# Ledger of designs, part 25: VHH binders against Manganese-dependent ADP-ribose/CDP-alcohol diphosphatase

Target 1, 321 residues: Manganese-dependent ADP-ribose/CDP-alcohol diphosphatase, of Oryza sativa subsp. japonica (Rice) (q8h5f8)
Amino acid sequence: MMAVTNGVIHASSREPLFSFGVIADVQYADIPDGRSFLGVPRYYRHSISVLQRAVSTWNKQHNIKFSINFGDIIDGYCPKDKSLWAVQKVLDEFEKFDGPTYHMFGNHCLYNLPRGKLVSLLKMPTDSDRAYYDFSPCPEYRFVVLDAYDFSALGWPRDHPVTAEAMKFLEEKNPNSDKNSPDGLVGVDRRFVMFNGGVGKEQLSWLNDVLQDASARRQNVILCSHLPMDPGSASFAALMWNYDEVMAIVRQYKCVKACFAGHDHKGGHSVDSHGVHHRTLEAALECPPGTSAFGHIEVYPDKLLLVGSDKMADTEMCFEP
Short names: E, the ipSAE of ESMFold2; O, the ipSAE of OpenDDE; V2, 0.75 times the mean of E and O plus 0.25 times the DockQ between their complexes.

## First folded at step 10 (VHH; framework vhh_7nfr_2)

Design w3 (at its last look DockQ between E and O 0.70; V2 from the best seeds 0.00; counts 0 for: pae E 5.8 > 2, grease 24.7 > 24.2)
Fold by ESMFold2, look of step 10:
Structure w3 (fold): chain B 321 residues (1-321), chain A 121 residues (1-121)
Amino acid sequence: as target 1 above (321 residues)
Amino acid sequence: QVQLQESGGGLVQPGGSLRLSCAASGFTFSSYAMSWVRQAPGEGREWVSSISGSGGSTYYADSVKGRFTIARDNVKNTLYLLMDSLKSDDTAVYYCAKAGTYYDSWYFDYWGQGTQVTVSS
């Protein structure tokens, strides 16, 4: 950021470096409304209206350079013969935004379509069916999008080694016959359910390399993942399987300032022991007709300001640059 | 086909107790979460309580926590709601509801006919 002479207002006191839009867990499907595990209503058809309002709002706002979709654009209850149509319907709405959208997928995406198909349809900037990447919207900031289902029982072919290894992992960690049930698991061990996943060894190595480079460039890093990585920001059953391994890498560096996630529809915010902010975004799916859950984040050299709609809470995230 | 039949409703004084039952058939009962949902006159449907397929996890709306107990018998394919310390606010038709396939959301695809609970002075 430029130093300015006396008598001129510094940019950090007046305007953000940039802003970006955020939305999570649209989970569209052309089916009657449902409910969460806790009985919270889910509005499968209305959720696309929340996205439409988000895009319209971002297009009208000053300085929204890009948006990030935190995954689960369609719901697992979407009829399988409608999966492609539903994905395209949601993507058509994202394409109305006057800027690029950076996508990730979550478990509900993977119930509908294979990983490789999703990477292609979402136009993820990768040359494989891996769904992790990074980008820099300005010299001061680096965004890292993790693939939280890289190690998982979801979205890989039935005979794939990852599927076999993930099922063995679940059999060791979760005593239930139904691996989607956290019954009898306590504390953070409740995360060991089939609808979650983790980051594989190749991705962990890649993350370390990215953070090493970002540190050398003195960049602030924002991590984005479908799955939350701090128990203070989400229910235990929503956590990434190996969040501890990811965070062990993060804690070797000072560059990571915030981690954003979806998946846990009620949202949350925490600051971990190393000063990293963890913000889990409220879901679009759970908005009654006429209400919204989306926002934009104003990025400053020393803080992030999430300006949320209706159900998405405003959040100030201060840090040392 | 899925069938859900509630019973056990009635008139009770404030502070009283009732036990609701829901007989289930036409699906593998233990594979699905089950819920109680209520509807007071002139109001929308309000979620009351849910229980996992195994019965190992139970959840309650704040308005009933500590007063209501959900249980299931996977041998008899029956869902229960034990209601203690009843208040006038608990007056409603109570429905038994079956969740769909995914644990991280309950799309209630089948409902019972309901049973009336009335709490009056």
Scores: ipSAE 0.053, ipTM 0.440, lowest interface PAE 5.8, mean pLDDT 88
Fold by OpenDDE, look of step 10:
Structure w3 (fold): chain B 321 residues (1-321), chain A 121 residues (1-121)
Amino acid sequence: as target 1 above (321 residues)
Amino acid sequence: QVQLQESGGGLVQPGGSLRLSCAASGFTFSSYAMSWVRQAPGEGREWVSSISGSGGSTYYADSVKGRFTIARDNVKNTLYLLMDSLKSDDTAVYYCAKAGTYYDSWYFDYWGQGTQVTVSS
């Protein structure tokens, strides 16, 4: 029984600017419970109950302005003929939240449905079929949602140029016959597996522009990605392919305060050398009946406070001056 | 059709050793991770060990770490579990499971019938 010592988050006497809900890796499927390769139990049916509790909790708090889903609402083992139904079922639960939910997709989403369909179903606030976007809930903050599978072998048609390039990349970086296997790969190179992806050139350019603008406007920026972007915040095999390129852009600006991600399920937290917080969220999927993994983040001018449920650890993220 | 067949179970005294085998067929054995899972009477299934498709990575439950060794022969399509220093608590039905990677999801999608291991004085 690993006593998750709920660190006493000292509630600053100041009211937050706003709060928002967070949940990751629901990975719902109408299938029996299972286990990961490492023996971690997976509760595919129960995960939707976690989401329901999240929404209920957020609604009761009355101060949650919006929520962010960090991807993988449906598990890859969802039967194909039930994919749409399952996706809709999960989305219907999100819709019960008394506010907008900002979505991103993960690899499991992409196993179930085409990219374009997911963009539509998830109602991403984009003017195109792209899956990356930004929004500002207040003048002081900007949220940037990245498509971590922009450059990937997933979600694109087989004959798509990106698919070809990604496969070529994987062939170069991962010598295994099974491109999902990190065997023989060392350290951060373990990230070069097929179930991961990266940010493409155009999106990188876009990110730079967004951060430049945010800086000019003196906004704090929170990055959101399905894939983690710091080796200290997640297992190496869960990292974004080109997290280094993304962070190279980020490091040019002081406006980025935190990066949130899912995908790794275990949860993690790090502060990189530039003072950017990286928080990988615990998965709703891995919650046994009666337990939950979701949270809300209180946003202050000088810090973020993540208040987690049962399996999501509280985290205070103080900004560097 | 995927088939998994365990063998090698039996009665052994505490401190003894057993070698379990699992013969696999019906799929490209080397392309999938494999696992051993055990179930004691009245208890739930407990993950014991996993091995990657290539055999390059092995994983163990804390309860068996240092005592059990998982291995595989991809030419023979066989999974092994070497069990040393057996304890009474190791008494269970041991199942071979195909823990294939569905992308990043490791599921036990196929199971053998299991082999009984009994550790008793």
Scores: ipSAE 0.036, ipTM 0.466, lowest interface PAE 3.1, mean pLDDT 92
ESMFold2 (binder alone), look of step 10: mean pLDDT 85; pTM 0.856

Design w4 (from u4 with S57Y; at its last look DockQ between E and O 0.68; V2 from the best seeds 0.00; counts 0 for: pae E 8.9 > 2)
Fold by ESMFold2, look of step 10:
Structure w4 (fold): chain B 321 residues (1-321), chain A 124 residues (1-124)
Amino acid sequence: as target 1 above (321 residues)
Amino acid sequence: QVQLQESGGGLVQPGGSLRLSCAASGFTFSRYAMSWVRQAPGEGREWVSSISGSGGYTYYADSVKGRFTIARDNVKNTLYLLMDSLKSDDTAVYYCAKAGSYYDSSGWYPFDYWGQGTQVTVSS
């Protein structure tokens, strides 16, 4: 920026407080490339090369303090006898980043391995069967990682009370015999599909306590979730089941500035009615060989700047400090 | 065991019509999206059309929009492709494909089973 004060020209360089790396939906599997039912190519083997480029890029940049993996590190079509090997292969690449990586899992992870195993393998700083936590990389900022499958039909044992409750919920909300199909559902009700999930009552109470504490400390809060929480930033069928309950808590405070998510592979960005930015990150899985989808976020007192690669769009997210 | 059996291919003149059928067994047909994929000699497979499990949503490649119609009969467990205004570049083996169990909001999941194919040849 150039400023003029009493006829003197000033140049100022604005540096971020810190930066962090982001990547979503690697969905690695050692299987031939495929296509969605819409014909969109899927590059299961190449996606680990996208992660390798991300890690290499983050290691070369100044001020990348940590990275966040937005879930779905392996694909649901990974052969089940290869699930552990595939997870370990992807984790070996993350371990090459010379800072901490904060993980979450999505539906494709849960198709492959039990929840407790995933929390342990990913070294999540949580108890053994829950995957939500918070951390502060500096006094001014608080990061909150939600477990978007806390209430879900995925990742819990077949006879678990959560599984039974989630299936009952789906029976009430989705008339289709295939609970993965949003056919016939309109608007945001299309989210009521088995491959999604939500946050449970204990997690909602915890979130309120975290936001109350962050607000008292005058921290800016960034929420991270596998599932998107605003209809403007994602397809309706990609939304968290109870995003409205989460956002009702968020609306009681002014500290939350942005929500980041994966899951909807095409990405998106919106600003909700309370000024909160919602950014859904583009998927690594859908990168043709030689292309990338990852980035880093430069954190400023009054904005976040996502600097993306190839398929991941640059995004400026301004907010009132 | 999933089985997909295509039929209805043959030789047709340009501008003609064909109806392809795919008989499905070994799975709950109405629960899965289905597709038609074609392969011309010496080329890779090209997606043609897809239909949701209920039949409520249909999708077409640009090369076939307005000429081809995908349909399903969930009582007979049969997938169809009605092909009108055929051109010589529609010549290919046409495969019936079953989508896997995972359907996300953008329909990003692989096909897990394929039929043996039926030959369509458009020539004088």
Scores: ipSAE 0.012, ipTM 0.409, lowest interface PAE 8.9, mean pLDDT 87
Fold by OpenDDE, look of step 10:
Structure w4 (fold): chain B 321 residues (1-321), chain A 124 residues (1-124)
Amino acid sequence: as target 1 above (321 residues)
Amino acid sequence: QVQLQESGGGLVQPGGSLRLSCAASGFTFSRYAMSWVRQAPGEGREWVSSISGSGGYTYYADSVKGRFTIARDNVKNTLYLLMDSLKSDDTAVYYCAKAGSYYDSSGWYPFDYWGQGTQVTVSS
């Protein structure tokens, strides 16, 4: 009987600096409900209602400055001839939010549309076809959105050098004929599957530069990725290929306070050995009718408070002094 | 064309055993995870068990765990379900299902092909 200690989030009498909305893995498709091979129900049509409730809730709160979508707005099972329509339908719902939404894509997005098209449709605040970026909603905080499929076999043309390198990498790391199967892989090595990806060299360098700058400016940094970057926060098969390389950079700086991710659907939370919080968000897709999985995060100088809906767990993330 | 054909269903007494088979064709069988799903009268489809392409990993619903065993023969392109200690609640049409083309961390993608099903009836 694991006592879900409903940790009474003692509302510290202090007003947050700001708040932002969070949602992950909507995976909308105009198809009947289904199940994963692990028996987990998937509600493809209902997921857009979860998003609608999220937007409505955020708008009513009047203190949500922006929102972040953690990827996979549409499902790979979306008919290909309806991909653009489905993407636009979901994006139209996001546009009803009274503020900006910052987007990233997941593997299901990449199953539906080319990378360049997604970057454009999602209106990523980049000056190029780059899918990683940073922004500061206030002087004290910087958000870094990673492209977790920068190094991947997904989203790039088949003849692209990255595709070749990623496939070579998978061939070395995953002996299965189906590179999407983690069969026979053990522990964190289960992450070496085709539906995952990693951060490329240029992006790693960029991340280092951003964190240096943030440190110099005494900013707190929140990392955002579709793929989780800590084994304690998600299933092993959901982890970023080179989460260790990313975290090796992160650990050089004290400015990173938390990493948020999607992709795993179940949700999770961990604190790594350096005191960085990792929070994997529950999927909107797995919400039956009448239920929701979204939240908002209250940002304080010394902590983050995730306030979730019925299927998203509340989480307090206190910074290490 | 992908084809899945179930067999081995029938009438059995409570506590009895059955072995279901699913013959697969039209795709590289070993490359795809396979599943058994059942549907009782008046109820929705219930996931029963899954097995990875190579057969190294097996998954079971709590309702059948410890009683059912999923297996596959990739040389014969055949999926199996060994059902022991059958109960009246196990009465259903059992379907063989193929993994889809896409994957995520929550498991293999939804089923893209189904067999016609085989009837299992557990009655005294």
Scores: ipSAE 0.048, ipTM 0.554, lowest interface PAE 2.5, mean pLDDT 92
ESMFold2 (binder alone), look of step 10: mean pLDDT 82; pTM 0.831

Design w5 (from m14 with S105A; at its last look DockQ between E and O 0.91; V2 from the best seeds 0.00; counts 0 for: pae E 4.3 > 2)
Fold by OpenDDE, look of step 10:
Structure w5 (fold): chain B 321 residues (1-321), chain A 123 residues (1-123)
Amino acid sequence: as target 1 above (321 residues)
Amino acid sequence: QVQLQESGGGLVQPGGSLRLSCAASGFTFSSYAMSWVRQAPGEGREWVSSISGSGGSTYYADSVKGRFTIARDNVKNTLYLLMDSLKSDDTAVYYCAKAGTYYDASGWYFDYWGQGTQVTVSS
């Protein structure tokens, strides 16, 4: 048990511009504890307690302006007849936070409920049924929340054109009969599995426009996605299908400072060749009783400081000049 | 209905070998990853090994790595665990487990279990 010594992030003498809470992969279900394929324990019922502790902690700090949920609030093994109940139960806990929560969905959410229903339930701040959006908590910063399942075999009706295209894509990229199996796939190609997805063309165009505008306004941008977008920050099987296309857009702008994601559960951190930080968050689901995985991020003009709970590692993310 | 039936357990001396089998029915066996999980008396369930649906990928707990081999015959719908160099600490009920329908980056869930087969390693 390598005691991840939470390095005492020395609080810079400067007050942050603002702080925000972060949590990922709660994956609540009213079912007995289980295990992953690799034997990692999963605590489906306890995960909601992690969320409760997160909210309680954030509320006590009084300086958390908002929170971001990085997807998968309920687990796929949630009984279908209880999906709405389970989603509402988790959302009720989020609502106890003394501020707004910005949501995205993951593959487990999409296993339970249709995309449109999730967009509604999660109260995404969109003017449409789309699941990607941006917001600015202050003039200096812009947050961009991506729909990582915009191009996916999940969440769309079976007869939807996107489903057909995604399945065709998977057929081309993944030769396995089980499209959720990365068997035989090597390196970053392991990402081509059915439980992942990508950013569609329209959303890519939107992203470009948003980043262009942010750049023009001299804003720092933080990208948020359920799926990681850098091979150094997560397992290859957890990566977004077209992370390279997304990052190709990102690299055109200096305004993007960090990308946050969930989905991989283990947590990770990398800095890409352009100086963009990628932080994949630890999963609340994998916390045994009495432990937690959540955090808050202190935002400064020149860095981000993630302060984690016991299973979420502290991370300092200094911006390149 | 999904059925998993373990066999091959027994009493063996330290250093001995056993071969466990799990007969599977009620689902397309080759489409699902399978695992072995064990439970010693008074202890929680411990993951032992996993194998992908095709059999192309195998995974082992550190405690059994180099000693145990997981395999499968998709024609016979059978999962195997070859256990060599058995130790007293390997004494447990061994369960065959089927991967679930839902996936994430951390892997498959287990949705069905067999009744288990007793393995006792004793001098």
Scores: ipSAE 0.054, ipTM 0.593, lowest interface PAE 2.0, mean pLDDT 92
Fold by ESMFold2, look of step 10:
Structure w5 (fold): chain B 321 residues (1-321), chain A 123 residues (1-123)
Amino acid sequence: as target 1 above (321 residues)
Amino acid sequence: QVQLQESGGGLVQPGGSLRLSCAASGFTFSSYAMSWVRQAPGEGREWVSSISGSGGSTYYADSVKGRFTIARDNVKNTLYLLMDSLKSDDTAVYYCAKAGTYYDASGWYFDYWGQGTQVTVSS
């Protein structure tokens, strides 16, 4: 039960079970600063300084046992002949952290390097081109990392069957000739754009098996994905293509307490109708020099507490164990 | 090669109106989002407005919302900025900008710019 005093929710005074670091959308590139389509400044070179501060901060803090990188490690505007160098430069900074870092793909990663190369470079705990996996940092918690580009037009060779199926899907869902444009699409249908993706049928089956096992073990589950899975936590154009299928599986169980994502750089937070928290993390890319967007999450039996830097908002996520 | 040429700037009094045009060539105009960006004397570039390739979605900076209208004519390959209720703070060089190839949840990035057209708002 959550403790409430005079209508104010108080954080537990007890120590967390563990803590982990979070950072999203570093999108490094050795190019001059730019602006997004909506006019938001982009600081391609400074984003690695944000990561450096994150790693330094995590190494000096009490209990940061691992970190999670929510994807888009380098930007799509990175020159193609520099993609490998840029990825390695960013990975060198992650390697200065005193614990393991768990990675995932974003669309900007896939503009730069093929899936198999990225899986290898990021040392993902998988031996295939599909980048989904799970782990338990303690008996009480299970983390699930989804591959949000498993079904996508971006993550596979041009003539691959998945690419053909994804393009057919987009043709059915998006009437625009430019499949990166959500023009004319209404509400959550705006997500049907080429720069997004989804979870394939094998991954959905795997997710069900993992959640069934976690539920039998009485674990709390945290889902991690590059793409957000709730309309309340992100703009409609940022949502995973089949978030509804993923969440339909999730809602058959009580074990999933929170879903974390990147991709939508302004961040967001919602609680869905089944009590699952959805937190979209603010991007490192959009931090002016001297500012940061990273944090750590303190994990308790009945809540998560995100302690953010500068642009990353503090967030308390209470739940019934 | 991509070419963007702005025109329609000039001197106007506060409260006046102007229509800026940007003639585009060297690329498939309707395939790319377009933007207006301005630069006041002694300041950095400020994003003003964006429009999707089809023209179906438009976006505005808070400083111009309700006063400026972005539009495009995909037959004539021309981008427009209709500027009403002009203020002295709107004095700037206005640039037409083309979105780039790579995408995220915010859409496109700018990769080409025009030469600019001067707008001066003074009594």
Scores: ipSAE 0.150, ipTM 0.570, lowest interface PAE 4.3, mean pLDDT 89
ESMFold2 (binder alone), look of step 10: mean pLDDT 83; pTM 0.828

## First folded at step 11 (VHH; framework vhh_7nfr_2)

Design x1 (from m14 with S105D; at its last look DockQ between E and O 0.64; V2 from the best seeds 0.00; counts 0 for: pae O 6.9 > 2)
Fold by OpenDDE, look of step 11:
Structure x1 (fold): chain B 321 residues (1-321), chain A 123 residues (1-123)
Amino acid sequence: as target 1 above (321 residues)
Amino acid sequence: QVQLQESGGGLVQPGGSLRLSCAASGFTFSSYAMSWVRQAPGEGREWVSSISGSGGSTYYADSVKGRFTIARDNVKNTLYLLMDSLKSDDTAVYYCAKAGTYYDDSGWYFDYWGQGTQVTVSS
């Protein structure tokens, strides 16, 4: 287990430019509670209550401009005949928020429904069937939401070229018969499992263009992905397949200040060698009754302040000068 | 169909040893991680130990670490739990659990369970 580093929260007398809500890995399902491979309890039914508390809290604060869901609204073990119902049930709760919610999907979402259907249901602000997009809540900031399963064996039709290429990739990188198993893989190579994915070539090019434009406009950029993109911020098995290619683009620009992710469940925080903050969010799924994992982030010109609920750690992310 | 059948439970004195077995069928045994989970009377289920499909990786709860050993024979499609230095607190029904088809960084889900075998540690 990687140690979660919590930032020291410094009192600031300044008002934030804006604030936004964050939640990850609700993974709702109408099934009995379970446990992970490592024995971590999972509360499939209770997780929707965590979301309800998040929305209620955000609404009461009256200063949360929007919220971001970092994927996996439903669990893979949701009965397939109930997938649409479960998705709608969770989305109905998000709709109670007094503002827009920006969504991305995770692997568990893709276990349930094809990506095209999810793009539609989640009302992603994209053209066509793209699942990556950017938005700017104010002139000073731009948010970039990546599709971490753009290159993956999930969510695409079985006969789709991307599926074939992804499977070939997995065959080369993961010698196990079960490609979901990281057994025998060492270090960051543990990321080469089927439940992960990567950013495709077209999306990489798009990312470069977005960051170039943001830089020209002197915007700060917040990068959002279901999969984490720094080895210091999450377990190796949770990392994006080509996090190195994404970060190679990011490092060409100074405008990216932080990357947020889900998927790892336990949470984490790191600062890479270029001063970019990486924060993986704690999962709502792993909250026992009466507890929560959600937060809001206060955005300032020179820092981000994550204020967490019970199981989500507070984190101050100061930008490098 | 997937079947898991536990055996080897019984009454033992504190400090004693037991070996549990789980016979598996209905799936490619070596392709899936397996786990032991126990439930004491009046308490919730407690994860005990897990082993990867190949057997190359093992994991233990802190409560049993150093005392219990999980193993598997993929030729015999059998999961084992060697329990040494048993304590009264180890009294529980022990279940064999199969990893599901879904995986994330937190690990495998359990999609099938055995009926359990009773372990009683008492003087």
Scores: ipSAE 0.016, ipTM 0.345, lowest interface PAE 6.9, mean pLDDT 91
Fold by ESMFold2, look of step 11:
Structure x1 (fold): chain B 321 residues (1-321), chain A 123 residues (1-123)
Amino acid sequence: as target 1 above (321 residues)
Amino acid sequence: QVQLQESGGGLVQPGGSLRLSCAASGFTFSSYAMSWVRQAPGEGREWVSSISGSGGSTYYADSVKGRFTIARDNVKNTLYLLMDSLKSDDTAVYYCAKAGTYYDDSGWYFDYWGQGTQVTVSS
């Protein structure tokens, strides 16, 4: 493998510490193809074929130890009486992968099934309806999976305290009667739409504790979230509501090296002012028949190398350990 | 029960104009984005134009920019498509589409469609 640092090409002699598969926004549904509001084609049935190709590819490589699903495994357009069937169909494909898959919520998941049901079905390693957790695949690395809909108008009962507070928040931030509309909002304020969400105070406190521990152990941390957390890596309307609070915690420590997300289907990559890489993964849903959007990430002490398929761009993410 | 009824299609000469209408009922019309989508014989669906619930934001496919205008009347619960400078390539069935309740970062997707109205542009 060849790496480029400061204009000098280096051949890496180190084996990766591990590799893992990535896929985002499968958004499967057994319905005719459609289009987004912006006219982008959506291939609801073909998206499961993209996942099938991902799993087959990861299994053939033999060195992919786990995969991460960046949420939205079924589409919100899926009929509610078919939600459980569609989720199980997608999960059956993930189960063909010869290793564990770590899941997270997206908004389209929450349109289909209650949080508690999703946590159970996806076998998330959590004891609650809140879906955030961490794990260490090796001593040098900690992965943190955020619940980006912890504070949200989605996925909680209508009379739940979280729903009430989220609607109050949206009323203050978004003047539109349709809270899914960003009309009239400028810049990053366009994120204040009902299909997004944020990280609640208990999760922020938990994140701080995890990062403090990881920093003390000299671990590199990878954050994973359905919602992007940097304006340079995604459309403004795709950003997590309180990405600034999350990133304020992150920036108190030097351990976080990269943040991965889905949700913004066209993907993106940026390096923020503190050197953290933000990579938004291209969606499987928007792959024309015969094309793919998935990849695997080779993890090194000083970099991550995303090896993508068709629509998912190769990305080298170098950092100081 | 959501109902969308298109009208205003017909046969026109190249360079001509048509106004399509879509009468909406069974939902709070002003709360939802609406779109026009067309389908030519033997082809897939092609998105034409979208408008926000308030009417404050409009979007157009590259193939129709500058020629078509989307509008809505939230008092009469009616969606419109004003089509000018029509070309043979505009021949299609035109459908009115309602946005669903839940969306993602690419905007809205649509869950109810009308029966369609035929537009034919013939030399």
Scores: ipSAE 0.048, ipTM 0.491, lowest interface PAE 6.0, mean pLDDT 88
ESMFold2 (binder alone), look of step 11: mean pLDDT 82; pTM 0.821

